# Designs tried in a protein design chat: VH-VL binders against a9jty4. Part 1

Every score and structure here is a prediction.

Target 1, 144 residues: a9jty4
Amino acid sequence: MAKKRDSPKLIKIKDAIKLINQEVSLIGIVLEQREPKQCRNNDWICTLRIIDDTYPSPGLTVNVYSRTLEQLPQIKNHDDMILFTRIKMQTFDSGKRVNAACSRWVSSFALFEGEDLILHADEDTSAVFVWDGTDAPPASILAK
Structure headers, positions and changes below count from the first letter of each chain, unless a header shows other numbers; Kabat numbers aren't used for antibody chains.
F, E and O stand for the ipSAE by ESMFold2-Fast, ESMFold2 and OpenDDE, each averaged over both directions (binder to target, target to binder). V2 = 0.75 x the mean of E and O + 0.25 x the DockQ between their complexes.
[cut] stands for letters that were removed.

## First folded at step 2 (VH-VL; framework fv_nepuvibart)

Design N01
Fold by ESMFold2-Fast, scan of step 2:
Structure N01 (fold): chain C 144 residues (1-144), chain A 123 residues (1-123), chain B 107 residues (1-107)
Amino acid sequence: as target 1 above (144 residues)
Amino acid sequence: QVQLVESGGGLVKPGGSLRLSCAASGFTFSDYYMSWIRQAPGKGLEWVSYISSSGSTIYYADSVKGRFTISRDNAKSSLYLQMNSLRAEDTAVYYCAREGYDFWSGYEYFDYWGQGTLVTVSS
Amino acid sequence: DIQMTQSPSSLSASVGDRVTITCQASQDISNYLNWYQQKPGKAPKLLIYDASNLETGVPSRFSGSGSGTDFTFTISGLQPEDIATYYCQQYDSLPYTFGGGTKVEIK
């Protein structure tokens, strides 16, 4: 049986870091991006650090996974904004530090490129961004 | 309830072409990655190609790259394999298979297979 | 490509026997391995996924174990309907690759 996708609720990074092993959706400003690399399972991974008004530098580390290099976030400009949906908060360093994983199966992202919004969603989810009436994303996301 | 039905197999000469079809029913076809897997007579299984749920991501085994094209039509719940420049070693039963998944754990497995369609490449 | 070596290529056993099949990967694939059963003239059927997880509706006499490069598949108490060829398959990396198969026959 296919599972119905619910609208994500957007939360701030300061609240997300408390929701270990849970899925969260959030918007951040890209502080830096590391060069993509291949994992053992041949997935491509890139690592971003993001900030928002509640969580400053060094920010939250997000590992983004994809089967192809081209489907990873293509960050060109400093201070670009990114929306993540259903990324999983997790711990590392023996449970003392927090990061997030953007999975190719359950997660998606959207980039703000100048005045244009570029939507990138994992193919397996066939995601439609339908919001539950709280903390809705910019209208341009729904238009694409 | 879940069904995959292949068609389009047959006898062709070396250098010829065939198009295989797979009709899916009983599930939301557009939610799943799909694969073609083949089996030569008396031999084991060989994965041929996969296509993502949207059709944007495609991968081929080296043995068929440049000769075979996988495609899908989500509105018709159908998967296709266009086979060109066929060789004797392409003789096999071709199976359509659905790639099951677990959303968070990322398990990948072929949970449903069609009955297969025989392709024979011979002079 | 990751090579999957499956042993033995064939075996004969009696009803009620414990049957063990092994699968070896040419490199570390963690637990990203599935097992399939194929009866003569039929399509393969998923039995075990992710090295050790039993698919729904599959009898509990089938089990899988292992990680890294060495994996085992076991039938405890072989039944007549278990006559089939069994295949392992890795999904750690593309292309997906299958073992050569193990044909299980009843003596």
Scores: ipSAE 0.005, ipTM 0.532, lowest interface PAE 13.7, mean pLDDT 80

Design N10
Fold by ESMFold2-Fast, scan of step 2:
Structure N10 (fold): chain C 144 residues (1-144), chain A 123 residues (1-123), chain B 107 residues (1-107)
Amino acid sequence: as target 1 above (144 residues)
Amino acid sequence: QVQLVESGGGLVKPGGSLRLSCAASGFTFSDYYMSWIRQAPGKGLEWVSYISSSGSTIYYADSVKGRFTISRDNAKSSLYLQMNSLRAEDTAVYYCARGLYSSSWYPLYFDYWGQGTLVTVSS
Amino acid sequence: DIQMTQSPSSLSASVGDRVTITCQASQDISNYLNWYQQKPGKAPKLLIYDASNLETGVPSRFSGSGSGTDFTFTISGLQPEDIATYYCQQYDSLPYTFGGGTKVEIK
């Protein structure tokens, strides 16, 4: 079964990096994906760098956590788009650098091949069904 | 070093309200997820709610959704639980607990607990 | 919700005995399980995290094992100060759920 999320207010990465310790939802283009690794707690983690029109290379680093390897984002191309819902903005390196965490518990993501993403740009979109790596993406979202 | 002290418990009638407080010391309170966990007399542990370090992420057990509100004041190093529409089944010792994570930002385990405050809901 | 079934609900043993407590999850939780000790009139204390890792400062006589749905907690060489109720807890998914507890008493 697909997970239902409330309609997120999508913000740009340039604004998200100011919202430290807060949850944000955003869309980015995947610039790079590091090879997945297993954490001490047997969770799997992969690290993505994402960009948008407000935040270029090297982009925002997002650490994505999942219970299984297969449920991590399966990125095929650099221009694939990813929607993150409720990822947490964090600081590291004594507050000098920013990254984000996509938790399997509270966050979700949805992957789109670049040309297949046709989301409304306005702030009052209806509730979105998204995939958090535990359920298949809704067909209606992928068809957009 | 780390200390959590609950207060605000007491006797209340069904349908009444109480506000619990938890005073934290010995660590940087604003860096940690905090939870409320309760225990009915002679019974086991039941997780009630958690709140993220900034206060932006909040989750409730189904048994308390719509009736309880968790909040925090990082400037005062304090955690709160506002309890409304109390029922006899809410009678319990309420513990505040610090959430710790290792490889993920979500809390994995509860490494320090307060001593608890008793809430009794009775007519 | 993930149900945690803990057994036995209580046991009595002698000082020096090996005590084993079991915890069963209603679904696969990998190693996402912790064990807590609660002494009479006190708050719970974390003993073991991630199924088998001993928390700092906890005596080596305590150990945990298991993965998936079946977990065990062992006290090798029971001491008088180990009189307590022990709880397992899963964190594979919300809500967190606890086992019903095992009360350990000395004969």
Scores: ipSAE 0.006, ipTM 0.538, lowest interface PAE 11.8, mean pLDDT 80

Design N11
Fold by ESMFold2-Fast, scan of step 2:
Structure N11 (fold): chain C 144 residues (1-144), chain A 122 residues (1-122), chain B 107 residues (1-107)
Amino acid sequence: as target 1 above (144 residues)
Amino acid sequence: QVQLVESGGGLVKPGGSLRLSCAASGFTFSDYYMSWIRQAPGKGLEWVSYISSSGSTIYYADSVKGRFTISRDNAKSSLYLQMNSLRAEDTAVYYCARDRDYGDYEWYFDLWGQGTLVTVSS
Amino acid sequence: DIQMTQSPSSLSASVGDRVTITCQASQDISNYLNWYQQKPGKAPKLLIYDASNLETGVPSRFSGSGSGTDFTFTISGLQPEDIATYYCQQYDSLPYTFGGGTKVEIK
């Protein structure tokens, strides 16, 4: 009997932007990050722009929410890779623009440091994606 | 298409109370944080309060804390501001404004009502 | 609270002129600043968000720039319908704060 997949399949950003109001999982290169700040509900938030081989600059904006500052993505180097699990695609500006929300309640992320995948998750995040990490990140994704 | 309509303004004496309403239409009200912003006659804009999309998170400007209460009814697509212990300094046109979509980091007021005048005088 | 200082408080210019308004924050607010237009007797209208992004349906003669503590708002080629008071607003920290406004009049 075939086993059921627990986590959503990884898709490309080009396909993700068509899945409005749906949860997607994807890998991207961090093009830009904003300084984290505290939201009005005391959650911490940071905004990233990510790209992949199907969706170049200016990229997809992802808003990452966390209960604590230390659990937000800690991007150390330009062009670091990030994996997002179950981020929600959404529209704003009267449906004309698309971004994604990485919610502390359902989403998670993981950073690549060289060949190693570093997992980061909010204390209230139950969804976690585990990748075996045996393959190096695709060179095609490391484009500017 | 998309609009906010305020009501409930009027003349009230110092120490009195007044309740403002804001009716939303043309968008999914329950997805948005909502704010009240006021403007005294001939003066600039002053932010008063916001309420999160679910109603669980509320913030007030120091000038109105303990006197004003913001609330919402998502089933009726309506926002409210209960104003108690009113002072002459509260005299202003009160606007309801659509704040951010709950998931957005970029916060701006892209939709405003026409405003309702509150005059506090003896 | 973050204080927003707008200058000038008022200005008069001719149709076709370039008009520049400045806004200074009392502390670093990155690019978390919006610009609004308020015509006499009307509610404010969003023109620019996040310091430099033009809102949909707003004429391209309006632009914004800056980051940190110093911001500018420009009208390239002033038109009669641009007579209004313009406000900057920060959303870096609560409470939200507005600049004092700049009244733009035509000579």
Scores: ipSAE 0.000, ipTM 0.530, lowest interface PAE 11.2, mean pLDDT 80

## First folded at step 5 (VH-VL; framework fv_teclistamab)

Design B14
Fold by ESMFold2-Fast, scan of step 5:
Structure B14 (fold): chain C 144 residues (1-144), chain A 126 residues (1-126), chain B 108 residues (1-108)
Amino acid sequence: as target 1 above (144 residues)
Amino acid sequence: QLQLQESGPGLVKPSETLSLTCTVSGGSISSSSYYWGWIRQPPGKGLEWIGEIYYSGSTYYNPSLKSRVTISVDTSKNQFSLKLSSVTAADTAVYYCAREGVTYWSGYEVTYFDYWGQGTLVTVSS
Amino acid sequence: SYVLTQPPSVSVAPGQTARITCGGNNIGSKYVHWYQQPPGQAPVVVVYDDSDRPSGIPERFSGSNSGNTATLTISRVEAGDEAVYYCQVWDSSSDHYVFGGGTKLTVL
C-alpha cells in the first residue's frame, strides 16, 4: 500500500495574484512559451504565460527554473494544459509586475500533452518523474 | 541624480599597476540591488568587460584578465576601484565604471549596465 | 569563449527603419542588452532583457531575440540616433559579460 502524499489545494489565477510571497498551486492553459534562457547561476529559465477561466490574455507570467534545459516544460502545442504545484507569487521589474516562480527546489509541474505526463525535476534527486496516464489522473489534477 | 566619476592617473608605465577609482554620488553603493563594474574600450575598438563587484566584496572577473585584476569596494567612501597589474601598451583604453541593475526579484539575476561614468583615458607608455 | 557578431556598419535614410543584428550560437537562450554610444560619449542602455526599454528611451527602439540572432530595431530614424550600437550577453558557462564588436549606424 502506498502512503498518500499531500496534494496542494488548487486555486484560480485571479486569487493567486493577490498572494504575493506565498506558494500556490494552480492549473492553466499555456498561451505562450518563450525560448529558454540561462541565468547567471547556470540554471535555465523558461517563461510561460498561462490563462484560466478567471484570468484571460495576456495571462500570468510563470518563470520555470531548472538545472538542465531538458527538464524545462516541453510545450508542443498551443493551448496545452499545465499544472503547477507550490509556485511562489512575487513581483519583478522593480515591483511593477506580478509573476510566479516555479523553482527547481520546491516547485513542480505536469504537462497534459496526451497519454503521458512529465513532472519537473525534484531538488533532492534532480529526477524527472513521468506519469504514464494509464491510470486515471488524480482528482486534484483534473479539477475543473 | 546618480553620477559615476572615474579618477586616477592618465599615464602608466609598462609593467606597473594601473589604478582607478569610481566615486558614486546621488546613490548608495551599499545597496543590495546593484553590482558595480568596470568596462574598457581601446581607441577605435569595442567594449570589453573587465569585472564587477557587489557591496559585500564578492567579485566576478573577465577570465582573460583575471590573473591581473583586482576590484575592491569602500562603502564608507561610496567608491569602488580597479587595479590592473603588469600593464602593457595593449591596456591603453578609455576605462568606464558603471552600475548594474537587476531586473527580477525572484530566484535569478538578470543584469544590465543602467548608468555609466564618463570614462577616463589611460595611456600605457614609457 | 563566447563570441557575438555584429555588422560593422548600417546606413539608413531619416524616417526609415534601421535593423542591427547580433549573432551568437544559441543567443536566444540568453538575455540580450543593447547600448548606444554617441561619438565621444559614454554608452547608454536603449534595450534590455531582449525587448524591454528603460524609462526615457523612445518607443521607436525595440528588440527581439530568437535562435542564433538578436535584432535591435530603430523605427523612424532621426539624425540624433547616429552612434555605435553594442549588443551584450552574460555567458553563464564562463561567468562573464560578452559584447559584440559594435555597429556604426550612419544616418544619411
Scores: ipSAE 0.175, ipTM 0.681, lowest interface PAE 4.5, mean pLDDT 82

Design C1
Fold by ESMFold2-Fast, scan of step 5:
Structure C1 (fold): chain C 144 residues (1-144), chain A 124 residues (1-124), chain B 108 residues (1-108)
Amino acid sequence: as target 1 above (144 residues)
Amino acid sequence: QLQLQESGPGLVKPSETLSLTCTVSGGSISSSSYYWGWIRQPPGKGLEWIGEIYYSGSTYYNPSLKSRVTISVDTSKNQFSLKLSSVTAADTAVYYCAREGYDFWSGYEYFDYWGQGTLVTVSS
Amino acid sequence: SYVLTQPPSVSVAPGQTARITCGGNNIGSKSVHWYQQPPGQAPVVVVYDDSDRPSGIPERFSGSNSGNTATLTISRVEAGDEAVYYCQVWDSSSDHYVFGGGTKLTVL
């Protein structure tokens, strides 16, 4: 499926929160990562809050699902940047609140080390890539 | 307005099967957003989860009760039911039915709405 | 079988802070939910996923979870907070919910 899929269109969080029950791709800055948790069928989940220039604190909550702890985002520094591909927007709390799910079946992510980005934003070595084992990283991200 | 109401005999003899039904009103049991569960509480003691069911019929049971428990769903009546076989005095408890907001996409896994509870006494 | 340990009771004066603990092996790797059960009533969720509050629950209720201990914190305690509080987790290894034994909060 990776070879036949077009590169995702990136949108801002302000626009993403209006696309309930749809898959979106976006880049955000990680404000907070909660300790990874066990969930059903021996899977793992971790919860992130992310922001961008259109959607400030407290940000958008993203739940990331994985078979293994090692494949979850490994946030090393505050203000690390993360790219999410095809995460699903959802409502909860009787439709009053919005979050997103990054599933291991259709979604993926790439993590960029914030400290490296400050010093070397124009080089591909300026970031540490952590990728869900489901997909290969998009070439367009590596080219930037 | 969502309401859950337990019903069934309040007295069951030892060795018989305890049978309870939960009637859901003000909401649909045929929702992909929820599991429907049973929790019990012996008089003066804590809560014990019995099990839960998805509208498709998929179930999870407490391992300590699994050999005796069956939970079923009747979407046409908007009900789900508990059968607990071979009861003893230790099964005397208030039985609650509850809705679990399990949303794979949002990570919710807790009981957000409960019935009032019904006391079932196991006695000869 | 996975076990959650709570103190049987906690006492606090009105206006002070109550802390109710929930102990479990590696409980920090599990999402903890907290239920309030007033006398003679069904439980109500007050904190879920370690630290989130449902709509309608006062900000005085908060939670934390790390290592082997989760904690429910109730600040500026009121007489109406008297209840038994239960922690709950999903044990992924056997796919079942586990409740703590409950902690009776008494407001003097």
Scores: ipSAE 0.229, ipTM 0.715, lowest interface PAE 3.7, mean pLDDT 83

Design C10 (at its last look DockQ between E and O 0.56; V2 from the best seeds 0.00; counts 0 for: pae E 5.5 > 2)
Fold by ESMFold2-Fast, scan of step 5:
Structure C10 (fold): chain C 144 residues (1-144), chain A 126 residues (1-126), chain B 108 residues (1-108)
Amino acid sequence: as target 1 above (144 residues)
Amino acid sequence: QLQLQESGPGLVKPSETLSLTCTVSGGSISSSSYYWGWIRQPPGKGLEWIGEIYYSGSTYYNPSLKSRVTISVDTSKNQFSLKLSSVTAADTAVYYCARESYYDFWSGYEVYFDYWGQGTLVTVSS
Amino acid sequence: SYVLTQPPSVSVAPGQTARITCGGNNIGSKYVHWYQQPPGQAPVVVVYDDSDRPSGIPERFSGSNSGNTATLTISRVEAGDEAVYYCQVWDSSSDHYVFGGGTKLTVL
């Protein structure tokens, strides 16, 4: 099944790190994925470090939250591409460090795995979309 | 500089209630960023978490101690307190109060004990 | 109740690397924190959230956590590193902090 969506307005990671407490959409290459963790509220968290051409290693840390392990990003290769929509930039360590949160209530992500693109939408919508190749992401997203 | 200071009787009789207070200076207990906890250590043994409290009064207790433990907070005095009832010789330990970062997935606040009091020895003996 | 297992002691020569393990069922799914307790003093956190260091802690201290084992690694060990080291996790199934039994690091 195919579903078309408006292209998100993407920014570079270098610009995103300046937008504290704001929602951003961005695309990056997965540099590292940590083993999933269970949080105090029983949500599961997957921590990724992502890079782009403006922000190299060690990259931006993104914490992805889900009620279940199955809805967390399943990264198969180190260089897989991930698109995040409406993730929240935030500070920790008394404001000294920056990371981002991909919330199940507001955010979504899409993994670029060949022709099979799985879009994990905001869990509040209970929507997970699989792209069958007929509604491939816009060329402008892939060029970033 | 944040400082935590334990106070209370160093000797408690068996079957009585152990009562300790932690006074916080250089920071506010009313902060939404932190939980406040108690950890103990019997002489020559390891650390055991007792419980923790949020400034709203919400608590978590070690299941093995839950029936005997009460932790309370007094934001007007910037203090929190521990009561442990029906004590025995097994409750002899150094008692520490400590600050714990509030868990908040949005802000990325860390969840660990980042500041500890110096500890106070409580001996349970007749 | 959840249990963390640490070796009771580890001995290393100065300048060598010490590795202190913390075993727990599926511990890789939990955040691990490490505390250093020098003789007669209160504990100090040296590694938190598996691998992060607080300000003031030397880069010689590092951590990892995967599967059933978390490890605190202290490179280029100094005499001042002698202490008992404790691992700690929050167990979400029981809403309870668990400490390991402690590992005494001796610098020969």
Scores: ipSAE 0.337, ipTM 0.730, lowest interface PAE 2.6, mean pLDDT 83
Fold by ESMFold2, look of step 6:
Structure C10 (fold): chain C 144 residues (1-144), chain A 126 residues (1-126), chain B 108 residues (1-108)
Amino acid sequence: as target 1 above (144 residues)
Amino acid sequence: QLQLQESGPGLVKPSETLSLTCTVSGGSISSSSYYWGWIRQPPGKGLEWIGEIYYSGSTYYNPSLKSRVTISVDTSKNQFSLKLSSVTAADTAVYYCARESYYDFWSGYEVYFDYWGQGTLVTVSS
Amino acid sequence: SYVLTQPPSVSVAPGQTARITCGGNNIGSKYVHWYQQPPGQAPVVVVYDDSDRPSGIPERFSGSNSGNTATLTISRVEAGDEAVYYCQVWDSSSDHYVFGGGTKLTVL
């Protein structure tokens, strides 16, 4: 069983785009997804465009890599939300544009569907809580 | 500034081995970011990928040529080479060396040939 | 082995739009690259990763890829665009690059 490092602090997209070549965690609304592609090494890639309240335009492009097609994010609804953990900020187009990479080796993601799932993120403590509309207490997803 | 230049005999006799060298200048062949490939084009015909090599020595070959092709790299000379054995007239072509981009696991492994040599015609004839 | 099919030729008048297709089984799940080869010259990449342009390639060159067809589109065609255009993919089933047969663009 491999041991994981602590996740980078949860930050807003406006701050993430300044942290080139650094690993970040962030949450956003998925506005667009590109048709999955199979890479030369037989890995799969899905390209997403995400936004948050600090960066609603043009959005951040995130390339998500997996071993199989089924492991890619399955975006089912417009405005689904996605939490990325330990993704790497990069530049492309000769340094003119910023994207991020979600590596199958060190990164992870979690999808959240629909309005009935309530996400509570606390940027100062780097904690994310989820509540499913039941009487049960909120569950922590990203606390440390 | 990066330049690739093919060199080698322009005439090879049937059944012999075609041997070409690509000299890389303005960049290093020892880069983890690139593969180094050979592509050929028979006169009046399309492009055919022959194969490629990574600086560590790992190779990929076109299955149709695999039994006759060897690609090697000499990092100390900043060169890579092609040997194609048992040639026939069908191997007459312009031979290109080319660089292809390669990305680490933070990038896709999708690559294309971004720099090409000028090509050298090799004729297989008596 | 994986096959890419291109029309052998496309002819357009100057100022018109040329569309060059590259057909392949499920090519939409692959990245497609396009090379321009002017007469007597080495190829040069004009579109990579389906729709991206290298620095220095005019916006008149664009690409798309979905389903079983990738398309290179050249708008406002100029005489200098006359060349043979090749599509290319990586075939993961046999671990090799495949080029299409080439499309000769003629500007009339």
Scores: ipSAE 0.081, ipTM 0.664, lowest interface PAE 5.5, mean pLDDT 84
Fold by OpenDDE, look of step 6:
Structure C10 (fold): chain C 144 residues (1-144), chain A 126 residues (1-126), chain B 108 residues (1-108)
Amino acid sequence: as target 1 above (144 residues)
Amino acid sequence: QLQLQESGPGLVKPSETLSLTCTVSGGSISSSSYYWGWIRQPPGKGLEWIGEIYYSGSTYYNPSLKSRVTISVDTSKNQFSLKLSSVTAADTAVYYCARESYYDFWSGYEVYFDYWGQGTLVTVSS
Amino acid sequence: SYVLTQPPSVSVAPGQTARITCGGNNIGSKYVHWYQQPPGQAPVVVVYDDSDRPSGIPERFSGSNSGNTATLTISRVEAGDEAVYYCQVWDSSSDHYVFGGGTKLTVL
């Protein structure tokens, strides 16, 4: 299913982790990407650990789900940033830990290559954004 | 804390039906986040998955046991049950009920058994 | 059918590191979970999703998974770690939970 383009209000990770079972949008630096795994339903999952200035440790784990390997985030650099829209905050380990889920039906992501520019967006948004590093959400430069 | 407890006869005759019930306490079985499963272990052997059930009644079974297995759920009692028909000596095992870590529409199928009952030995003997 | 292969036994001295392997075709593409089963007890998850550790499980327990082999590593082994350890995956091609044969860890 395709997601309608949104203009999400970004929140910091420190606040996102308090919003269990809610959809949030946020941006973070990718610190870790686990090897893609195939799920029980034959979908694929990519697990990312992301941080921001409000939550530098341990970071937020985000599970990104896709139908194919190619649709998963392609992290190239250690300083890549990722914008998530409408990911769902959730708990695991019997409620003791927090992570987030990026659904291929509801959520979307866009990747930054570098510190200030989102160069790639998912199929639903397909826009380039500039981020000035502040709490303001990235501004769209070009819709592709 | 969540607790699972198996109950049922410890002795079943060959060709009869093995029946067990798992009682869940400290949490609701009516959760979208979990499946509820049965695993067995023959004496001195490894673990074998039997099947699982969702609170809505949806089931998955081990293909090798599918024809003989029925799992049901009773949300009002916070229980789920196992029936294994036409038992033989090969069905002698410790039977465990377990909760399967599962997530709904959002979280996909990252499934493992995070809570187990203590198990109950069922011996098939004439 | 998908098969997980474990060594039947591993022996280590106290304080040493035990490594228990779980082999499977392209197992690196699957989530591997590890269970500890002490004698006469029910299994307990010690590592899930390859390398995640449940709360309450000591940091001595760690996991890795790549290629065709998953590994459970137990550092600074204690007498209380003596148990049978099982790896487990979900096989989506057959809709089947698959367990390894189990590895008996003996603390010498």
Scores: ipSAE 0.367, ipTM 0.799, lowest interface PAE 1.5, mean pLDDT 88
ESMFold2 (binder alone), look of step 6: mean pLDDT 90; pTM 0.903

Design C11
Fold by ESMFold2-Fast, scan of step 5:
Structure C11 (fold): chain C 144 residues (1-144), chain A 127 residues (1-127), chain B 108 residues (1-108)
Amino acid sequence: as target 1 above (144 residues)
Amino acid sequence: QLQLQESGPGLVKPSETLSLTCTVSGGSISSSSYYWGWIRQPPGKGLEWIGEIYYSGSTYYNPSLKSRVTISVDTSKNQFSLKLSSVTAADTAVYYCAREGYYDFWSGYETYYFDYWGQGTLVTVSS
Amino acid sequence: SYVLTQPPSVSVAPGQTARITCGGNNIGSKSVHWYQQPPGQAPVVVVYDDSDRPSGIPERFSGSNSGNTATLTISRVEAGDEAVYYCQVWDSSSDHYVFGGGTKLTVL
């Protein structure tokens, strides 16, 4: 591995929804994933709804943006776990609803599949990190 | 409130140019937020998109009609217009003008769809 | 050229659920908009961006889009829902809007 890195500072979804216009890192269980779509500028987007122990169904909507289809989250099971880093909390529907944007420039995500955690870094770094067990997994990832 | 109104001749001879104008009231064409488009519907048939224009003059045209279509905008009159050349009986249709609205709700991108339509004007192409 | 396929007609009894499909190659990768056209009137958008509703459109209208099929679902159908429904997508490969052929909803 290249270098030891700090684990992201994670907050719960219940707390994240209070931090409008701020960047947050959090972990959730994927409740639903919409089919990826191409926007008119040819960027790809997919939409996830995620839950945790503080924020049940219908969950938090996260819009994930990527230049390529292959870099979007590949969720195999509807209850897979995903870590989001530096996603931006925002409002829509005249401020009545909250969602989050996982942008290709600032944000990243990691999928927890089996014992491995693979991190898809933001576009500026062009880096992908695989969790190899060198550092202890964050406690919130191990919680169910 | 926003209204769009089509106007122009209701009868056009084959081989001539069909010319329509859409007058926008209650809102400005000079907004960077919108495109302005034309959609047509032959009697008893479905909708067909013709093209659209941005206030800067930038256009998109249906490839099937591109060689015959010109859409233009006149921001000083708050109007945009359609010219369709070399018409035939197949061009007989109700012609609608419409605004293409956008905003970021779910996708984080602009969402483009036709949110306001004119009433439509029937143009008959006949001998 | 990209083509959207809709059934020409769908019939339902009042109070039942109508499902109108829109078929297109890999349509799930595109954003689908649905327009309602009552007889003799201009179209009105009822669902946009696959599943969102404009202000004023009843919650009975919903949409989905995955794979090769998008679906407009109208629950608890009322006589006033009789109209022709059109799906629409932007085809980025040719930079143009494509409409489906329309589905006439009849409430018997």
Scores: ipSAE 0.015, ipTM 0.559, lowest interface PAE 6.4, mean pLDDT 82

